# Designs tried in a protein design chat: miniprotein binders against CRAL-TRIO domain-containing protein C365.01. Part 17

Target 1, 355 residues: CRAL-TRIO domain-containing protein C365.01, of Schizosaccharomyces pombe (q9uuc2)
Amino acid sequence: MADIPADRKKIVQEGWSRLFSDIEQPSYIQKFPSQESLYVSFFEQCAFDDFDLTLLRFLKARKFVVTDSSDMLANAIVWRQQANLRSIMVRGENGLNQNFVKASMYFIWGQDKKGRAIVFLNLHNFIPPKNTKDMEELKALILYAMENARLFLDSEQNAAKGVLGLVDLTYFSRKNIDLDFARVFAETFQNYYPEILGQALIVGSGFRMALFEGVWSIGKYFLDPEVRSKVTFCKPAQVSGYVDSKYIPLSMHGQFDETKLYERAPPETAGIGKPENYEELDKEYVDAAKEFIRLTREWIYAAGKPQEAEIEEKRKAFKYECKKLWRKGVALRPPNIYQRLGLIDANGHVDWSKA
Short names: E, the ipSAE of ESMFold2; O, the ipSAE of OpenDDE; V2, 0.75 times the mean of E and O plus 0.25 times the DockQ between their complexes.

## First folded at step 7 (miniprotein)

Design d3 (from d1 with A70S; at its last look DockQ between E and O 0.97; V2 from the best seeds 0.80)
Fold by ESMFold2, look of step 7:
Structure d3 (fold): chain B 355 residues (1-355), chain A 82 residues (1-82)
Amino acid sequence: as target 1 above (355 residues)
Amino acid sequence: SEELKEEIDKLREEVEKLKEEAKKLGVSPETIKELIRKLFELLWKLYKILKETGDPELLKEIIELMREISKLLEELYKLRES
């Protein structure tokens, strides 16, 4: 199981100590419909991966400044409640704007040569929102995509390497450009899903690349410098240095055709979760969040003392059970396309042999 | 088309003026802030024209001017941080 680096133990302890103090303040609790909803949101934000590794993503995103990192995570927990991500995920793909779904703006499949999940970002298929309703529906699609991407980010399977974003400019034109949406995407991505990106390849040539670079003159300032540094501009011929030929898109003269996967996917079925199942799940999430906090406070108190090792083993086992509990919640939802294609198994784990 | 070309030419002239201001020795921190603000205003104006024009030659001119502004912004940010 992936563990935090040994030299990061103390700052992880400090980060949790600060976060627990903050989330127990009345002014913070008042941001939620109930204290129980706070704990549910905390669990859902953190338990998809190891809790400590989730915190580490926020620590890295704020250069290990504890106060900034804990504030960022506390804000993400509030945001998750306010965005009502549960409702988006319970409605599933059929609940999204089908014109946006059919445009095939993104897809996740396979691993790059460093073991990162590949996110195909078909920018040349992007449909800019025409009005407020379009913007809201496009945001829902992005949140659906990002929440499903979390299944690919389990550190045991993708060891904090993140994803490779493969941005396809082959047929890119002005009709695919909307900097207002680009700002929304960038803010959502870097504030609430930190340290997901390992590298982004902007793939194109000639006038299409020049057009992208023109708007990049503005768009790059929507990104933190650390995220911006992960962007690489390259030509289609250079992509084979990053991904196996079976994952190079048809547009780049490769063999990967995601439309074949869409055609072969069984249709989405209704989720098995009834309201009662979600009520019981939320009670389990609350209990698990409280137990994690209790064990972690014991761990912090035991730092450098003989009982530390025993508490660390208890925490390790409990965090693993939390990851399983989170995936039990995923199993209640309508299956996503990766589950329907068999890439994600019945337990919510990625089977890379299927890619 | 001719109207857009004339507007692009006016924006190019303004970029050249801002380049000259940026080259002056001893540029104050307040002047650097104002130059950065003006250059972003020009980028957003060029972006708006880019969205409206279908003329490939005008698009090329817009893109090149945005690249020039981007380079100048990078230099100004380095000066502000020093």
Scores: ipSAE 0.783, ipTM 0.927, lowest interface PAE 0.7, mean pLDDT 91
Fold by OpenDDE base, look of step 7:
Structure d3 (fold): chain B 355 residues (1-355), chain A 82 residues (1-82)
Amino acid sequence: as target 1 above (355 residues)
Amino acid sequence: SEELKEEIDKLREEVEKLKEEAKKLGVSPETIKELIRKLFELLWKLYKILKETGDPELLKEIIELMREISKLLEELYKLRES
């Protein structure tokens, strides 16, 4: 597991102290169906890689202001429950609007030269929602996508941290423009999935780039300054500086045929998890969440004391067990396209040789 | 198409007025805030027109005007942070 940088230990402790105080308030607990639901949401938010690394993402997104970071994380924990994110993930890809899934507006494939997973964003396949139903279906698709993207953020496998967003404007048109949707996308991404984006490349030329830049004149203000700073505009010929030719789309004069990705994927099978399995797992999540809180408090109180090293080791070991426990939840769900392609195994190991 | 062109021309004139106001020395923070607000309103109007416009020439004009407003906004935001 990745170690907390020594210079960040204190602020991580302060962040956890504040968060624990906030989530134990009656006014916060009342936002959930039960206190158990709160701990499940907390566990699912934080345990996927490392609790402390999760907190560090939120800290970074709020310029290491502890209060702002804690509030942001607390809001994200509530949001997971309110958005019914568990239900979306349990239903799998087959539970989404199949027309939107088949449009292939986004997918992850390959690594950039820095070792970051590449998130392809094919805006030309985006059809603006015409009604509330379509908007809700698109939101569900985005959430499914973003939650699956977390599987590529394992700190043990992704030292570069984050993903490369690759936006292809080759076929982008006026018909693909929706600022209302863009706002929803931006807000969802920045508020609930901080520090997932390492860099975004907007790739295009000529009129299509100009068209995007026109819309960007408004849309850029939907993004936090930090996220906005990660956006780079470039020409197709410049993509080779960031990505190997084998992962560059054909549209950008590369070798990667995007159209074949979904054709190669086996169909989604039903999840193996029954309601009883999720109930049992949720009990484990609650217990693990409570234990993490206990160990973290013990760790904070041990600061500068002889027992500090021992509790740090115990806490580190426990965080690793929590990561495995989080993966048990993934294993109950319908396999995503990356799992079906054999890119991600049951342990969450990503095999890029299959990409 | 003619109606849209007239609307774009009107919006262009409004942008030029706001640009002149922004160039005045000693612009107060409150004035900057108001200018930013007005420029965003113009951008949203242009965006609506952009979505409805099928004419490629008009579309180019809209995009150019949006870029101009965008530059002015960036300048105003820098002034506000100073």
Scores: ipSAE 0.696, ipTM 0.898, lowest interface PAE 0.6, mean pLDDT 92
Fold by ESMFold2-Fast, scan of step 8:
Structure d3 (fold): chain B 355 residues (1-355), chain A 82 residues (1-82)
Amino acid sequence: as target 1 above (355 residues)
Amino acid sequence: SEELKEEIDKLREEVEKLKEEAKKLGVSPETIKELIRKLFELLWKLYKILKETGDPELLKEIIELMREISKLLEELYKLRES
């Protein structure tokens, strides 16, 4: 297979076999409003990238222990439904708390020297939620952000297959600290978005860095050791070793004026998808999910048999069709800020020439 | 405040006591587990004070003490694995 190392084929097949067994259990199906909504959630979880590469992210996160990895993916599929991700994405940016959006807690712009999209985190714009409503609305913003970050992870377009997280501690203060929130965020990221982070840079100096390091004494234990190993502390001047100055924020003595990002974007238009368009899309997602499962079972059964190569080619072609179908769903959403700025097209494909 | 300074001083004394206990040869797994639990308790108490104080000098003391506890925790986790 072009995108799967030969030595990983067997474990990928074992992973799918376990997952398919799990999602067919009555106790699992009961967690969804319908079996159709289970297939929709499965498709939306996996089809944004190559299905097998998506499974490999879960396998790697659990050190290639098939049972743990497949259970993790099954849980992510359930969580996607329970967290109401479809509704968040269909409502778009205008469906979020606009005070949180205007605070500009994050943005995605540019590539690092390894070709990874850069996710900038402006912690000084984070104000801890003071009640349940604020917490739920902040979670919605973060899930919206993480789902849009998935558009930058398409393995066929992004050679690095991960993002560079960059935490800008310029202006960071005590009022921006909430370890209870950080724990919930860390758990969500690790459980449902594994192997998305290639590296995280915590960028600062002086007292602001010391303050962050103080709370990191507790916060680092919210992270799995593998995730923790991806975190690097550095001074603003060292960022140029990772990122060209044209993408470094002005606050870190670079050339990118992040404060004008939203000023340059046209306002969000309402989503172009009508309820009937989503009904049609859901039916296509269900049919595609079922066909992927059927082809994958045939592929597993064909292992070592004369028809193996033929079914592998058929399955690869179908995975490509699934990716295109998933992109039709993106086109029905209200355009995100990156689409409005021209960095991403209507179907969610990144055009790095615009950055 | 003077009251918060006194709390920090008491926490610092507690950290020094736990450091001495950790240096003893042949510490049992139960003792290591208890030391780790006490150190996390101290970290969360320091975090509470960090959230309350606006005094830059007290913040500096809290941060230094939290870093010291963090280093000790890493040493205890290594001892537990050995």
Scores: ipSAE 0.698, ipTM 0.895, lowest interface PAE 0.9, mean pLDDT 88
ESMFold2 (binder alone), look of step 7: mean pLDDT 84; pTM 0.818

Design d4 (from d1 with K60M A70S; at its last look DockQ between E and O 0.97; V2 from the best seeds 0.80)
Fold by OpenDDE base, look of step 7:
Structure d4 (fold): chain B 355 residues (1-355), chain A 82 residues (1-82)
Amino acid sequence: as target 1 above (355 residues)
Amino acid sequence: SEELKEEIDKLREEVEKLKEEAKKLGVSPETIKELIRKLFELLWKLYKILKETGDPELLMEIIELMREISKLLEELYKLRES
């Protein structure tokens, strides 16, 4: 497990202290079906890949203002439950609108030169929602995609570098523009998945770039300044500076045929998890969440005391076990496309040689 | 198409007025806020027109105007933060 940077230890402690106080408030607990569901949501939000790294993402997203960060995290924990994110994940890809899935608007493949997973955003395949139902289906797809993206954020493999967003404007057109959807996407991403994006490349030229820039004049304000600062506009010829040709799309004169991705993917199998398995796992999640809180409080109180080193080691070991426990939940779900392609194994190891 | 052109021309005129207002010395924070609001309203109108427009020339005009507004917004935001 990654160690907390020494200069951030205190603020992490402050962040946890504030969060724990907030989530123990009756007014907060009442937002959940049960207190147990709160701890489950907390565990699912924070345990992968590392509790402290999760908090650090929220801290960074709020410029290390503890109150803002803890509130943001508390809100994300509530949202995870209210959005029925578990239900979406349990249903798997087959539970989503298949037309939207097949459109391949969003997928992860390969890694950039910095070792970041590449998130392809194919706006040209985007079909604007025509009604509320379509919007909800798109939201579900986004959530499914974003939750799967977390699997590429394992600090032991990715070193918390985030992902590279690659937006291909090669075939972008007016029909692909929907600012209402863009807002929903932006808000979902920045509020609930902070600091996942390492860099975004908007790749295009000529009229299509101009068209995007026009819309960006509005859309950029849907993004927090920190997220916006990660957006770079570039020409197709400049992508080779960021990504090897193997993973550059054919549309950008690379070697990657993105159309083959879903064609070669084995079909999604049913998840092995039964309701009773999730119930059992939830008990483990609750216990683990409570134990993490206990250990963290003990750690905070041990500051400057002889037992500090011991509790730090114990807490570190426990966080690692929590990561494994989090993965038990993933194992119950239908395998995502990355798992089906053998890119991600049951232990969450990413094998880029499969890409 | 002619109606859209006329609408764009009106929007352009409004942008120019807002530019002139923004150039005035001693613009108050309240005025800046209002200018920003109005410029966003214009951007949204342009966006709607953009969504309905099939004419490439008109699209380019819209995009250019959106860029102008965007630049002005950036200037106003900087001014607000100073």
Scores: ipSAE 0.719, ipTM 0.906, lowest interface PAE 0.6, mean pLDDT 92
Fold by ESMFold2-Fast, scan of step 8:
Structure d4 (fold): chain B 355 residues (1-355), chain A 82 residues (1-82)
Amino acid sequence: as target 1 above (355 residues)
Amino acid sequence: SEELKEEIDKLREEVEKLKEEAKKLGVSPETIKELIRKLFELLWKLYKILKETGDPELLMEIIELMREISKLLEELYKLRES
């Protein structure tokens, strides 16, 4: 498991101290149905990769200002509850609007030259929602997609610092534009999924690129300057500088036929997952969250003392056990498309040899 | 339509007026903020027209004007930060 950079140890400790203070406040606890649900939300937010690497993503997003960073993470933990994220993941793909799923607005496959998972974004398949019900159902799909993208951010397995977004403008048109939706989407990603994007390639030419650039004149201001700096505009021929031709779509003159992957998906997925199947695991998540907090406080107290190294090693081992426990939650979910295609195993581990 | 073309032409004239105002020596921070506000108002008006028109020539004119406003906004933000 990746370790905390030596020059970041103190700020990580300060971040945890602030966060633990925040989540133990009565006013914060009251935002959850129960204290147990708070610890479950905390565990699901932080244990997917590494607790400290998760905190570092929030620290980096707020320029290493401890108070801003820790408050942002505390807000993300609350937001998971308010957005019903657990329910979306428990129900799985079959709980989503199947018309939106079949539209193929996105797909994750392969790695770029830096080892980052590639997220293909097919904007031409996005038709802005007409009503509140459709908007909520599309939001559920997007949140489901973001949670599954976290499986590809596994620093232990992939050592990647985020994903490569590949936006295909080949069929982009005016009917795919909704700046109000884009603003809400950008705010959600920046506030609750910081530092998941390593780089985004906006790929196109001619009129379709000009059209995108026109609306980007407004849309770029929805993004924090650091996120905006990760966006690169390029022509299809330039994509080979970032991605091997094996993973470049046929529409961009590569070898990757994305359409064939969807044709291989089962015609019908298994039923909807059941909340009651998680009751035993939730108790283990609560216990693990409490133990992590206790052990982290011991670690902070041990700073500069003779027992520091011993406590650090014990804490590192416990973080590894927490990640394994988090993976048991993935195994209880109905299989996602990547698991059905064999790219991801039942516990959420990515096998890049299958891509 | 001819009506949309006239609206675009008026918006282009407003952009040129704002460009001239921005070039004046000693532009105050308050004037820069007001110019930025007005430029965003023009961008959102152009976006609304872009959503309405199916005319390829008008679409290209709108896109070009939006890109011109974007460049001016970048220059004004740099002046504000200086």
Scores: ipSAE 0.703, ipTM 0.900, lowest interface PAE 0.9, mean pLDDT 87
Fold by ESMFold2, look of step 7:
Structure d4 (fold): chain B 355 residues (1-355), chain A 82 residues (1-82)
Amino acid sequence: as target 1 above (355 residues)
Amino acid sequence: SEELKEEIDKLREEVEKLKEEAKKLGVSPETIKELIRKLFELLWKLYKILKETGDPELLMEIIELMREISKLLEELYKLRES
């Protein structure tokens, strides 16, 4: 479990203080079906790797302005409940629109040269939504993908704590373009999953790149400047500077054939979680969220006092137990494709030797 | 197809008018804001045409014009920030 950078300890303490005050307000609590659901959502949002690293992502996304950052995280906690992310993840891949699943719009495999998980953004397979129902089903697919991507952000296995997005424009065409959806995707990504992107490579040349750049003239304004700055346009020949040929697509004369992985993947099986398992899990999540808040308030009070080191060690150990508890919830769900391929084990850990 | 080309030509003409307006010295913050609004309207109109045509020549004209507007927007945002 990683330590908070020394120069960030005070602002993390301030961020938690503000957040705890805000989420205890009756007006905030009323946004949830119950106070228990608030704590479950808080836990699910923050505990997947490290509570403090989650807060740091929101702090960084708002340039370390505490009020803006805490408000952003508080909004994400509400949004997670309102979007019913638990239900999406419990239903699994089989619960999604199968035409969108089979289109293979998104895949995660391997690491870039900085140790980031590689996210293949297969825009050339994107199917624009035709109506409101398509839009909602496509949103569910994106949320399913983003929640599973969190497994690749384990700071013990990904020191860079981020992803490399790779967009291959070789077969990109105007039929793959929908700026209304692009806005929805951008807003979801940057408001609720901040600081996951380390870099995005837009790879192409000639007409394909020109087409993308044309619509990018609108699309870039959906993104905050700091997110926009992570987008790099490059030629296929330049990709080898970022990733080994093993993970460069065949279209760019690399060795990566995503279709072989889809052919190898066993079909999804039902999740093992029954209603009573989720009821027990929710009680554990609530108790863990409350204990994290208690320990964090103790930590803040102990700043500069003799007991600080002891409380920091207790808090660090507890965050690790929370990380394991979050993964207990993952184990109840239908296995995602990466688990079925053996890249992610039963404990939710990535085995990079399998990539 | 010829009707789409005529529409693109009209939009190009409007872009040139907005470029000239943006080059004037001492433009007010209100004028900069209005120019930005108009340029985004033109971008969305070009996007709609881009979705309608499969003609590679027209697509290239649309793309070129969108990139010209993007450059102008970047200059206007710089003026607003200064």
Scores: ipSAE 0.769, ipTM 0.921, lowest interface PAE 0.8, mean pLDDT 91
ESMFold2 (binder alone), look of step 7: mean pLDDT 83; pTM 0.816

Design d5 (from d1 with F40W; at its last look DockQ between E and O 0.94; V2 from the best seeds 0.71)
Fold by OpenDDE base, look of step 7:
Structure d5 (fold): chain B 355 residues (1-355), chain A 82 residues (1-82)
Amino acid sequence: as target 1 above (355 residues)
Amino acid sequence: SEELKEEIDKLREEVEKLKEEAKKLGVSPETIKELIRKLWELLWKLYKILKETGDPELLKEIIELMREIAKLLEELYKLRES
């Protein structure tokens, strides 16, 4: 488990102290169907990988302003419930609009030269939503994709932190442009999935690049300055500086045939989780969330005291058990395409040698 | 197509006027705010035209004008933050 940098310990403690105070307020609790639902949402938001690393992502996204960071995290916890994200994940890929799934607008494949998972964004396959129904289906697809992308952010496996976004403009055209959707995408990404993006490469040339740059003149302001700073424009020939040829698309003169990705994947099986299993797991999540809060408060109060080292070790061990408990929830869901391809095992280990 | 071209030409003239106003020494914060607002309105008009046009030449002109406005906006935002 990744240790909190020593220089960040104090601000992490301050962040947790503020968050716990905020989520225990009656006005905040009232935003949920129950207090138990709040703790489930808190656990699902934070227990992935490491609680403290999750908080650190929010802290970074708000320039380590504790109040802004805690408010952002509190809002993300509420959002998980309001967006019915659990239901989207439980339904799996088969619960999404199959035309949008088959369009392959988004997928993860391979690692860049820094060890970051590569997120392919095929804008040329994007068809702007024509109605509210299509917009909601696209939102659901984005949420499903983003939540699956978290599986590649395990700090024990991804030392570089974040993903490489690869936007292929090779076949990009006017028909693929929708700034309303782009705004929704940007807001969803930056507000609820902070520090997931390590770098984005916008890859293109000629008129298609110019067309994207025209739209970018507006769309760049939908992004937080921090996210915007991670965007780099490059030519196809420059991609080899970031990515090995085996993971560069054929469209960019690489060796990766993206069209075969879904053809190789076994069909999605039904999730093994029954309603009763989720109810039982939610009880465990509530208990674990409460215990994490208790241990974290004890840790804060032990600062500079002889018992600090003992409580730090106990808290570290507990966070690791929480990571395993979080993965129990993943195991109940329908297997995503990466799990079906055998790229991600039951322990969350990612093996790109199977790709 | 001719109507769209005329509209683009008009928008270009408006951009040039705003560019000249932005180059004036001693631009007040209020003036900067107003210039930013007007430039955003122009960008959104151009975006709407971009979505509707099928003419590649007009599309090129729109993109170029959007880039010019984007540059001017970046300059104005820097001035506002200084």
Scores: ipSAE 0.588, ipTM 0.857, lowest interface PAE 0.8, mean pLDDT 91
Fold by ESMFold2, look of step 7:
Structure d5 (fold): chain B 355 residues (1-355), chain A 82 residues (1-82)
Amino acid sequence: as target 1 above (355 residues)
Amino acid sequence: SEELKEEIDKLREEVEKLKEEAKKLGVSPETIKELIRKLWELLWKLYKILKETGDPELLKEIIELMREIAKLLEELYKLRES
């Protein structure tokens, strides 16, 4: 389990202290159907890797300004409930618009030369939404994709933080462009999934790149400067500096044929989780969230005192149990495509030997 | 479409006028704010035309204008902050 960097302990303590004060306010609690649902959302947002590392992602996203960071995390906890994210993940891939799923708009496979998971962003397959219903169904697909991408951000399995986004412009055309959706994607990504992106490569040349750059004239302003700074424009020949040929698409003279993986994937089966299993899981999530808050308040109070080390060991062990408990929820869901291909096991652990 | 080409030519003329306005000595903060607003209006108009036309020559012109506007916007944002 990864530890808080020593120079970040105080700001993490301040961040939790402010967050706990905010989420106890009646005006905040009222945003949820119940206080229990607040704790479930808090747990689901924060426990997937490590509570403290989750807070650190929000701190980094706001340049370590505690008030801005705590507000951002508090908003993400509310948003998770409002977006009905649990329902999206419980329904699985079969619960999404199948025309969008079959279009293969994105895929995650392999590692770049820094060990980051590669996210293939297949813009040439993007189907712009034609109406409000299409937009909502695309939003659900994004949320499903981003929640599954969290599995690749496990700090114990990924020494290099974040993912490499690979955008292949070889077959990109104006038919694949929708700035209204681009704004939705950018807002979702930046506000609720901070520090998921390590770097994005926009790969193309000639007219395809010129077209993208034209639209980028507007689209870049949807991104915060820090996120925009992670975007790199390059030509196909330069991709080999970032990614081994095994994972470079065929269109760029590499060896990666995503379609062979889709052909090999077994169809999605029903999740093993019944309604009573999720009811039990929610009770466990609530209890774990309350215990984390209790231990963390003890930790904050013990700062600089002899008992701090004992409490830190208890917190460390408890966060590890929470990480496993969060993955118990993953095991109840319909298996995602990476689990069906054997890249990710039932508990959400990645086996890179399968890539 | 000759109608789209004529509209693009009018938008190009407007961009050139806004570029000259931005170069004037002593440009006020209020003028910078208005130029930014007008440039965003033009940029979104060009985006709408980009989605409507399949003509490669018109697409190239639209892309060039959008890039020019983007550069001017970046310059104006820097002037506003200085």
Scores: ipSAE 0.683, ipTM 0.890, lowest interface PAE 1.1, mean pLDDT 90
ESMFold2 (binder alone), look of step 7: mean pLDDT 84; pTM 0.821

